# VHH binders against Protein SUPPRESSOR OF NIM1 1 (SON1), part 23

Target 1, 370 residues: Protein SUPPRESSOR OF NIM1 1 (SON1), of Arabidopsis thaliana (Mouse-ear cress) (q8ll17)
Amino acid sequence: MALPWELEEDILSRLPPISLVRFRTVSKHWNSLFNDKTFINNHLSRSRPEFIILTNSKIYSVDIIDHNNIDPTIRLHEIPTYDIHSRGTDLNRTIINTCDEFLFYNYRYWDNMTALWNPWLRQVRWIEYANQEFCVFGLGYDNSRPEKVYKILGHLFCHGKVLRDQKVVIYECASDSLRFIDRPEDDDWPITETAKRSNVSLNGNLYWFGCSNYENDEYYIRIFDFSTEDFKPFCLLPCQMSHSTDELVLAVYKGDRFSLLKQCSVTREIGVWVTKERISNDNGNGGEGVEWLKLMTLSKPNLPKLFGTVSYFIYGKTLYMCNGDDETALACIYIVREDVCKKFQIGSGNINCRHCVYTPNLLSLPLFIG
Short names: E, the ipSAE of ESMFold2; O, the ipSAE of OpenDDE; V2, 0.75 times the mean of E and O plus 0.25 times the DockQ between their complexes.

## First folded at step 7 (VHH; framework vhh_brivekimig_d4)

Design s2 (from n6 with S57R; at its last look DockQ between E and O 0.45; V2 from the best seeds 0.00; counts 0 for: pae E 3.9 > 2)
Fold by ESMFold2, look of step 8:
Structure s2 (fold): chain B 370 residues (1-370), chain A 122 residues (1-122)
Amino acid sequence: as target 1 above (370 residues)
Amino acid sequence: EVQLVESGGGVVQPGGSLRLSCAASGFTFSSYDMSWVRQAPGKGPEWVSSISSSGGRTLYADSVKGRFTISRDNSKNTLYLQMNSLRPEDTALYYCAKETYYDEFGLHFDYSSQGTLVTVSS
């Protein structure tokens, strides 16, 4: 039988982060508990993902209301962005995605800074780099030791030159230094603008799609390993492309696995696969492959035609997607369960908004040590 | 309607200076990165310089570093190019351009001016 404090901790770990922040004033015990790493990680494991949506002027978190109801609704919560605006930028220059459990605030242009952000703790850590030619692709860290060494993968600005002949650049966050690294000469340029918007972060590494045969649409998942600083193939896809216009979306599943969504561009049928095991760097170094399980197939007649940037997550038996409307291109949330597909337009005038999936949490931002 | 109107071209001796201006209208000037591009006689377009929307960050082609200075005045919706130590090879039609994005194929523009001729000769 559980002890009373174990029951209390279990109940608290299921509450939203905003409630726990408010509850810090109730007692010293609760305030201390909400700073404990074990509690924070248990809370994260029970938290539901949300959509973060960036318009030209605002950032919103999308909360799903009555999630278990037959007719759920959404509520938008504006996330304060005052620190980001005070640095002389507007949101139409930015990309928002994640690095592990944190929001990663990045720029579409050759701006000289980026940030990690946990809006629930009101923490922002800016990473400002002096080199004006440095272009950011994504943030990661060396995960081979307990002490995380954060690095940014990117390249230098060029115009009128073929980027395939350019070297990849690593920015060392602790020392504010840049250095070149090699990549295979025969690969296409791996850190494209499309990949910058669609890569996923897991265990300090970045993952995105590569193509080994463009004529046959033979795609695979590649990794940039921040510990070895290598581009490598990670695994083959668990599915075949039916058409070159089919949509493929990679996402993190349950915080430690991948999911893959594929939509046939003709039938609009959606398949979702997940990895059987948690992903770790050591799991693949013994010669074992990645095993996938087919989680669901959705073939309802009113599924949206996905295009461009797509974000999604799965909670329970329900698929949640954020994408543009196929008629208006305005950002929409789609909730798909069994024989129902519900559509919510997020707002008027949100054309070309950016979005990602984020799980609200109480983790403090890292310090850059090196 | 987006409009970019340049001025300040002319004939100058080698070693001389010119200052180009580009007046912008029809868009929120302070929200966009801007470029100067030039086209010499019988040559294709050559990117010269870019400046960030805030004006705090600048990039230059190697051929003009240390001689040209890009600047902007967001209160006047105006882009500038100060060209010093001019050489005969700087002779070209100079035009300003509104940047949209940068990718593996380089800078992309959606609007440009018609151009102002700079001739360096004695």
Scores: ipSAE 0.293, ipTM 0.685, lowest interface PAE 3.9, mean pLDDT 81
Fold by OpenDDE, look of step 7:
Structure s2 (fold): chain B 370 residues (1-370), chain A 122 residues (1-122)
Amino acid sequence: as target 1 above (370 residues)
Amino acid sequence: EVQLVESGGGVVQPGGSLRLSCAASGFTFSSYDMSWVRQAPGKGPEWVSSISSSGGRTLYADSVKGRFTISRDNSKNTLYLQMNSLRPEDTALYYCAKETYYDEFGLHFDYSSQGTLVTVSS
């Protein structure tokens, strides 16, 4: 008995993109469906965040199965490496992050390359620029127009020059041009390597932590708006630092909000905050307008230290984290909620890796990005 | 342990030429970008030139651009600096440097402990 079409669509909307891509070759009807905007959006709404892990030799997607189980299962899928690894495998020169629905990959310095990437669709757009001194901070887009205009924020690195003298530049992907923009205030320059690896992309803008007073450990969220090409404060944090060594980590929550982790350096306790409302450019009026809600407090003896580059997402009432082990520095996945605290080593002992959070989806790359 | 040993320095007249060499050991030479740095008397260290691990790309300070040429032979674990049209202001102790990592403080190097002296004088 043939399933009703509605039921078939419903079933398909729950399958991972990797499976659906395979089905495209089986039926023209299915192929058409998988290109339908309504279906794609519905599929996205049902998708769960995953970890992308880059090692020196392989790329993995990490999927957590049975979220409601006290003993969740971690599934690793290898992603073909030829999509990006052909450009360089030195992880010290590599940035991987997200630009909303797509992966952002950058290989620095001599072989300076940037890519916008949907790994499940096997779609890659490479951005090549001739200037060897252009160092990438992040990718975004002008969101003031119906069509996304992609830009890259960075700086010109000159050997033998102090970092404070580096010029801030915007690369326009469509025109293949570099231009100078105003430098942020002295306290925010130069942009740290940590910020380069841990900034958050949302709605085409970049967000990261700024410090208004280092002596008082006063932190806030800063924004680079790619539409106006301005550096500005965005909002205050919902919490104060208890200790100078406390850790803060920012991430996207439910696709359009922020989450914040604060870990006490003494107790290892993690506070979890989320913004109440969707993040918009209008929220950043001088730090006013963004309201935070404390979602949960996690207190487990085996919580990792949130030092360095930490990737995480919140799904339901569970915190999922990717970080190095405190003792071995090996890459680990942590699953933490009230009744569960699990630690999983990823791979066969990979010490050095890069990672980010990504939600698998069927969205195609834009036709014109550069 | 990283070892870098420079050679080829000496006294030369203005307009003259010298070729510096650096023998590298203790690390996989072909995997690292390499640089030359110099220090003139009474001055701080100055970056001179860099070359990519494969040797395919090179960079030069403005002060030496068009006069100096950096090269490398990965099969011999050797870095070179051809210096032409030398000037008195090029007088300095020249160091071979291995590029290590880039952070918020800039590009870091492992330097040789010895260097080779280049003196340009009439």
Scores: ipSAE 0.044, ipTM 0.440, lowest interface PAE 2.6, mean pLDDT 86
ESMFold2, look of step 7: ipSAE 0.215; ipTM 0.644
ESMFold2 (binder alone), look of step 7: mean pLDDT 82; pTM 0.809
ESMFold2 (binder alone), look of step 8: mean pLDDT 82; pTM 0.807
OpenDDE, look of step 8: ipSAE 0.024; ipTM 0.384

Design s3 (from n6 with S52Y; at its last look DockQ between E and O 0.54; V2 from the best seeds 0.00; counts 0 for: pae E 8.0 > 2)
Fold by OpenDDE, look of step 7:
Parts: structure tokens; sequence; C-alpha cells
Structure s3 (fold): chain B 370 residues (1-370), chain A 122 residues (1-122)
């Protein structure tokens, strides 16, 4: 008995992109469906965040299934786009992050290569820079127009100079051109390596922590607006630092909001905050429009220290984290909620890896990149 | 332990040429970017040149561009610096340096303990 088409579409919308891509070759009708904007958006709305883990040898997608189970299952899938590693294997020089619906990969310095990437569609756009001194901070786009205009924020690296003395530049992807822009205020420069690895991309803009007063541990969120090409304060944090050694981690929540983790350095307790409303350019005017809600407090004895590069997402009432083990530095996935705290080692002893959170989707890369 | 041993320094007249060598051991040479750094008398260290691990890309300080050439032989764990059209201002102790990591303070190096002296004088 042939299923009604509506039911078939519904079933297909719940399958992972990797499966759907394979089905493209089975039916022309399905292939057409998978290119339909309505279907793609519906599929995206049903998709769950995953971890992307970059090791020296492989790239993995980490999917947590049966998240409501006391003992969830972690599935590791090798991403077939290993060619990314062919451009450089030194993870210390590699950044992997997101630009909304796409992965952002950058190999720093000598090769100066950046990729916009949808791993499930096996679509990659490479950007190669003529200037070997261009170092990437992050990728975004001008969102003031209907069409996204992609840009890369960075600095011109000069050996023998401290980062604070480096010139800030914008690379325009469409024109393959570099231009200088104004540097942020002295207290906001230089952008740290931590910020380069842990900044958040949302709606084409970049967000990271700034410090107004290091003596008082006063932190806030800063924005680089790719439309106006301005560095500016975005909003205040919902919490104060209890200790100078407390850890803060910012991430995207439900695709259009922020989440914030604050961990007490003494108790290891984690406070979880989320913005009440969607983040927009309109509420970036001095931070007056951003309201935070405390979602939960997690207090478990085996919580990892949120030191270094931490990737996380919140799905339902569960916090999923990717971080190195405090003792062994091995890559681990943590699943934490009120009644559960699970730790899973990823792979067979991967000490050095890069990771980010990504939501699998069927969105094609734009044509005007690189 | 990282070992870097420079050789090839000496006294040359202005306009002369020298070729410096650096023998590397104690690490996987082919996996690291390498640099030359020099220190003139009474001055601080100055970056001279860098070469990518694969040898495919090179960078030079403005002061030596067009005159110096950095190269490497990964099969021999050796770094080279060909110096042409030498000037008195090139007089310095030259160090082979392994690039380690980059942070907000700049690029960091493991330096040789000895260096090789280059003197350019009439």
Amino acid sequence: as target 1 above (370 residues)
Amino acid sequence: EVQLVESGGGVVQPGGSLRLSCAASGFTFSSYDMSWVRQAPGKGPEWVSSIYSSGGSTLYADSVKGRFTISRDNSKNTLYLQMNSLRPEDTALYYCAKETYYDEFGLHFDYSSQGTLVTVSS
C-alpha cells in the first residue's frame, strides 16, 4: 500500500540529511522534494544539533539519540569530507565554527584557507587569500540586503609584532579584496585566541566576550556587525562573576537566541541562561533590549571544568557538552540534566581535537562565495 | 629535547653573500614552521624570515626582502638562509627558531642556544 504523499514527506522530513542525500539517486521525485525550500525549512526545524569533531585523522559527526533515555546512545559518523584535512593537519592552526547554517573552517597563516561547508551535502567553497599575512578571526555577512554578502574579519599578521599592533582588515569574498577598517577601542583589542575559537556567529554577525574592567571582572557581549563593519558593545551578562576564575561560555540557543553558561570555579556548579527573545540587529543598540532568563542550575560532582574551548548546546532540558577531560585531556561528551550526568570518551584516545556545534541541514551553499 | 645548531656565519664585505644552515633534532622537523631571527649588538631580537613546514610558502622582513632566501630540506632536518647583497646593518647573531604557537602576544619560538655570528664590514 503506497503511503499518502503527505505522510511520506513527513517521514522523510525526519530523516537525517545523510540518508536523504542517498535517496536523491533513488527517485527524481524525491530529489525535487529535497530541493524544495518548504521541505528544507521543515526538515531544519526538526533537526537536532550535533557535535562536529575535527581530529588529526578524521572528522566526526556526533549524534546523540534517545536523549530522553537515562542512558542515551552516542553515534559517531565519519564525515566523508576528509579533504578538509588535506589543507593542513595542525589543529593548533585550525578553527572550526559555524556561520549560521554552514560550517566555517579555517587553516591559519601559511596556507590561509577558509571554507564554507555543508558536510551532508558535500558542498565546500574554498577561499584562498592572495595575501599570506591575512589571519582570520571570523566569517559573517552583510544582512542589510536580501542577498547575503559574505565577509571575513581578520588582521594582517606581521611576524615579530604583537597582536595588538596588527591591522584589522575585512576580506570581501565576492570581490576578493582586502581593506582596512577601524580598530576597536584599546580595551577591546586584541581579540584573544580564545575568542577566535569560541566566538558565536548569529545572523551574519560575530559575538564574543569583552571586558570593560579586568580588575573587577566585568564582562559583556560584544558584536562585530558585518553590515556596518562596526565593533560595539551588544549586551550585559545576566550574571556577575563570583570568582575571578569563573568560566563563561556563549552559544546559540534554538537557532536565534543566546545561551550562557557560567561555572563557579569553586563548586563547579553551572548556571544556564538564555535570552528571552530572538537576537536581532535591532536589539543590539547598546544592549537595552536583551533580556535573559535563567533556565536551570546544574550541580553535579562530575561536571567538567569549562576551561578552554567548550562546545555545547541545550536540547530540551538537557545540556550537551564537548570538552577535554580535566585529567587526561581526552575528548569527551557530557550529557547533563537534573537527574543525569554522563561522560563519554570520544574515539580511542583523541587528545587533540577541535569541535563545534552544528545542526545538519539541506541548505545549499550560496553561489557567490569565494 | 629540541636541538637547533646553526652554522655558516662569518665575516664578509658589504655586497657579499653567506649561507646559513641549521641542523634540527629532537622533534618532527617536517611538521613545524621554521624561522630565522637575528639580534644585532645593542638591539632586541628581530624576525628575519619564516618558511612553512612543507616548504611551499615563505615570508620575509621588509629589511631583507629580495636579498635573503629561506629554504628547508625536510629529509635532512635542515633549515637554510641564503643571504645575498649583505649590508653592515645585517650584522647580527642569527638564530634558528622553531615556531611553536600563536597567541594574543604574538608568534612564539623555540630558539637555538648558540646562534651563528654574521659580520658585515668593509
Scores: ipSAE 0.021, ipTM 0.324, lowest interface PAE 5.9, mean pLDDT 85
Fold by ESMFold2, look of step 7:
Structure s3 (fold): chain B 370 residues (1-370), chain A 122 residues (1-122)
Amino acid sequence: as target 1 above (370 residues)
Amino acid sequence: EVQLVESGGGVVQPGGSLRLSCAASGFTFSSYDMSWVRQAPGKGPEWVSSIYSSGGSTLYADSVKGRFTISRDNSKNTLYLQMNSLRPEDTALYYCAKETYYDEFGLHFDYSSQGTLVTVSS
């Protein structure tokens, strides 16, 4: 029962966060270890993501148990929401996304606050803004200095004016101040409600798809840089759309890279690409220096037809996806490899599900100072 | 069938108060955001106020902020608008509306009431 200390730490770093939370009470030594920054970061780097699923009344974390890659199962954990609900929030209006390793709790249209959240530590950090007309798109920070300065990108609620004629708004979290910034001169509104649900956060910046020609389905990845406060093209896609109805999904890969999923709407074939290198602010501007690798191609007759909002992650050689069933609207988890495609339905009845990918972790929420 | 039935309109002197009510039926009232909208004679519709489905958040047009209060009672399926410090410019047909979605063209409604006339005159 005596293990070398180095082996003990290695074993513990491979356990899920819920186990480590329980193990904190075993000894003061283990409790101290689980507060160590190096251990926390090593544990996070080895962790597999989970799906977070919102119903009209509850939030679940979906833990996929796939240790042997032979017969995966799922385990649902209801996430307690008392701290979130005590502020009068309404899950029917809630959008959940991420900022770095934390959940970002947002609303579809208007409210006077948003939040960062680590449900495993039961930590919530609210960001309340005085202007209730402020519609939040996403949270980021100036990453050009060691001290992060958090900002919110958004716009003002439009009372019957054309939104595309409005200016973009930046909210300074530390000073509770709101200011306009210029937007791209193109005719398209860059921070759409669709993009609000599908953007990805990496290194304090937000990334999502842009389209240079909708008739030709010419897409690219754009960035909003919170350090310079401007919209820029980031890189071209590693693939072309075969049909206008093909599904295209951007995600963070291994915490420091991107993955891209494309499904052909006719054949249902799925291709996944990942960026070769870690994404950094030093990778240049406007598509310079980003290389992609094709990680997998999946062709199976029982692949689901993806639609609407899709969440996914890659772990090992397995693709994990969350999408609604096209006939029942129930949330479904798909686990796909070359030799298997497993489908798990969550619950019964017809519900519209919102979801995102989250890697459970022991990181404490940041302070909003500037 | 969705129904929205309003009441409480009338004639009032400047500086006076009125309380409008809107009774809802035919849908799950507590699941939807609601608005009050007004239309002055000879003008187009003007959004006045919105309230979150739970009643937790409210939003007002600048022209009425501080004078009007929107509220709801989900147990009675009823939406309210308390109008204080009324001005002649508030004269309009007021109706309640069920919100459906928000896009780059603004806030959209799928059902509205017939309206109740509010007249503010000396």
Scores: ipSAE 0.012, ipTM 0.429, lowest interface PAE 8.0, mean pLDDT 80
ESMFold2 (binder alone), look of step 7: mean pLDDT 80; pTM 0.796

Design s4 (from n6 with Y101E H108T; at its last look DockQ between E and O 0.39; V2 from the best seeds 0.00; counts 0 for: pae E 7.4 > 2)
Fold by OpenDDE, look of step 7:
Structure s4 (fold): chain B 370 residues (1-370), chain A 122 residues (1-122)
Amino acid sequence: as target 1 above (370 residues)
Amino acid sequence: EVQLVESGGGVVQPGGSLRLSCAASGFTFSSYDMSWVRQAPGKGPEWVSSISSSGGSTLYADSVKGRFTISRDNSKNTLYLQMNSLRPEDTALYYCAKETEYDEFGLTFDYSSQGTLVTVSS
């Protein structure tokens, strides 16, 4: 007996994108289904975040299976490079992050190239710009229009000059144009290398930490709004720094909220906060309107130091982190919750890697990205 | 340990030419952008020229543009600076520099403590 169509759709909605892509060639009906917005959104809602790990030679996806199991399984999948590695061989000059449902890849400086990428659909769009001195900070889009207008924020690199003298530039993908924009007037310029690698993209905007007072270690979240092309404060943090060496890490939570990790430099305890509501430009200015909830506190003796580039996501009450080992600097996955603290080394000898969190999905790249 | 050893400096008359060399070791030379910097007596360090890791791109300070040429041979781990039409104001200690990461002060360099002296005088 053929399964009812509704049941078939339900089953298909639970399969990983890689499997569904294979099925596109089997049935025209399925192919149509996989292009249906409703199906795609339903599929996305059921998908789990994964780690993307970029090494000098390979790209991996790391999937955590059986989240509710005391002993979860880590599944490592090799992802085809799709010519990504051919554009850059030095990971020190590479940025990998997300722009909502897509991966953002950038190889910096002389061979400056940027790509928007859906690895499961095997779709890559390269963005080429004439000025090779354009250093990329991040990708976003104007969200004030029905259609996303993608833009790249960066600065013009000048050898022999201090960063503070670098001019801020916007590259508009659709028009293939570079233009200067106003620099922030506050002391948060220039954007730090850490921020370049660890900024958060949400709804087309970029978020990162700013400091209102370095002497008092007062931090807050800043936003670059790609619609207005403005730098501005966004909201206050839910916690104060206990020590100047405490670590803070910002990430997207459940697709439309923020999560914040604060690690005490002394005890290594990690506080986990999440925003109560979805993040919008109207949620707050300077701390107004954004409410935080403390989700959990993690206190394990073997927690890694949240130094450098840390990727993480929260699923349920479990914290999943990708970071270098404190002793060996090797890439490791950490699974931490109240009753579990596990460490997994990724590969043999991958000291230098880049990583980010990505949710597999069936969304096609937009047609007009330059 | 990063080692950079400069050579080729000397005394030359105005309008003369010199070719500087830098032997690099202790790191993957072909993976890094390289630069020449110079320091004149009584002055701070001045960036002169840069070349990409592949050698495909070059940059020059305005003061040396059209006169100096930077090049590299990755197979020999060597950086070069051809200096033509030398001027008295080019007199300086010249350093080979490995370009490092951005910081709040701009592009940083690892360079040797010795350098090679170029003196342009009549």
Scores: ipSAE 0.036, ipTM 0.378, lowest interface PAE 3.4, mean pLDDT 85
Fold by ESMFold2, look of step 7:
Structure s4 (fold): chain B 370 residues (1-370), chain A 122 residues (1-122)
Amino acid sequence: as target 1 above (370 residues)
Amino acid sequence: EVQLVESGGGVVQPGGSLRLSCAASGFTFSSYDMSWVRQAPGKGPEWVSSISSSGGSTLYADSVKGRFTISRDNSKNTLYLQMNSLRPEDTALYYCAKETEYDEFGLTFDYSSQGTLVTVSS
């Protein structure tokens, strides 16, 4: 023990999660430290996000080596699979996104299971339900109590467009039971297929875009509050749509705020806004008080035209995006700032990948208790 | 041009069995989910069963669970429906249906085929 404890702890808290996992076997002292919740939270606060990319057979984490003033590069790290695979060859059936600090593995239309996952701890929690008509939207929890009560929001499988009214369902994780809940009176179809791929999890709730007037593209951010089990408007957008084909992407910013990316479909100009304050556990109370700041505007001549599912994060002055190449549709990483616009193609073979933003961490998966 | 040709219908007594087939052409069969839909005389269309593109996942309407089995042979571009323990209320014109490529409200189906008639009567 040559270093003071406080200095040793500070050094360790700045290391990548994969290094800390390896270091667990070096000493009981370090293994104990890496299970300490204060250390884990400090380490998470210093971590940057990464991209997770799912192909037909493999899952990768994208390590971006960008020393701010140095030419950025990438490195792919394969993540071990614990029987998390697509059910067939059609990646359109598979969804990967997040629930708080964990990965959430799901399907677009119908299946009988889903999973919560922390790949750095090699922990998987499978959730299997007997009702084949249950379509999972997302996982959340009642955050109004000290003990988190985990629930899955979803709906019954709709056999084409014959039925106009969506049947909304809650799955109670602790009791392994399904029940119907009321949907909003003014919205016959609150859960869309696009929302399954684009919703954002924060503080146990799910957020996604709603549209109040499709004729003038009046979009807003909507919340499903797992504590009250209600669909509610959350806030208006900080920007105005220029065209109906403009791209809008909602994301978590710094772990406790939102960011919003908008790309003009004609000029390819990108604007990014962030919320001024952290989003509190009083989910419905903060909607009218949400203030946005315009963080950046990017007008590079070689910006891609964004399509479909877009994943992005902001770190420092740099925008990092994962999306398809606008000519080949192959998955690419884009690194954009005032003095740089770099493109990295992830591969030349498999296309049509799924991806999300994930901040690697040492948090253990929750227990599903009542 | 997408073409779906159903066969195997006929007249059967209650409790009997039939096996329906659907020959598919004009698209990459193995890339799409497939369904059976039926229409009884004087009624609107009713979804019966669906099968994933690989054949690994199946789903059934409550009215047919335990009696009907959907399957597919991707090497022959053929969809099947094994119908057991048939009842008079199963009498209908049966269509196979191809998944549309994408829909914000879930799967939609193309009902452009002629169908095959199943009649359950004494």
Scores: ipSAE 0.013, ipTM 0.422, lowest interface PAE 7.4, mean pLDDT 78
ESMFold2 (binder alone), look of step 7: mean pLDDT 79; pTM 0.787

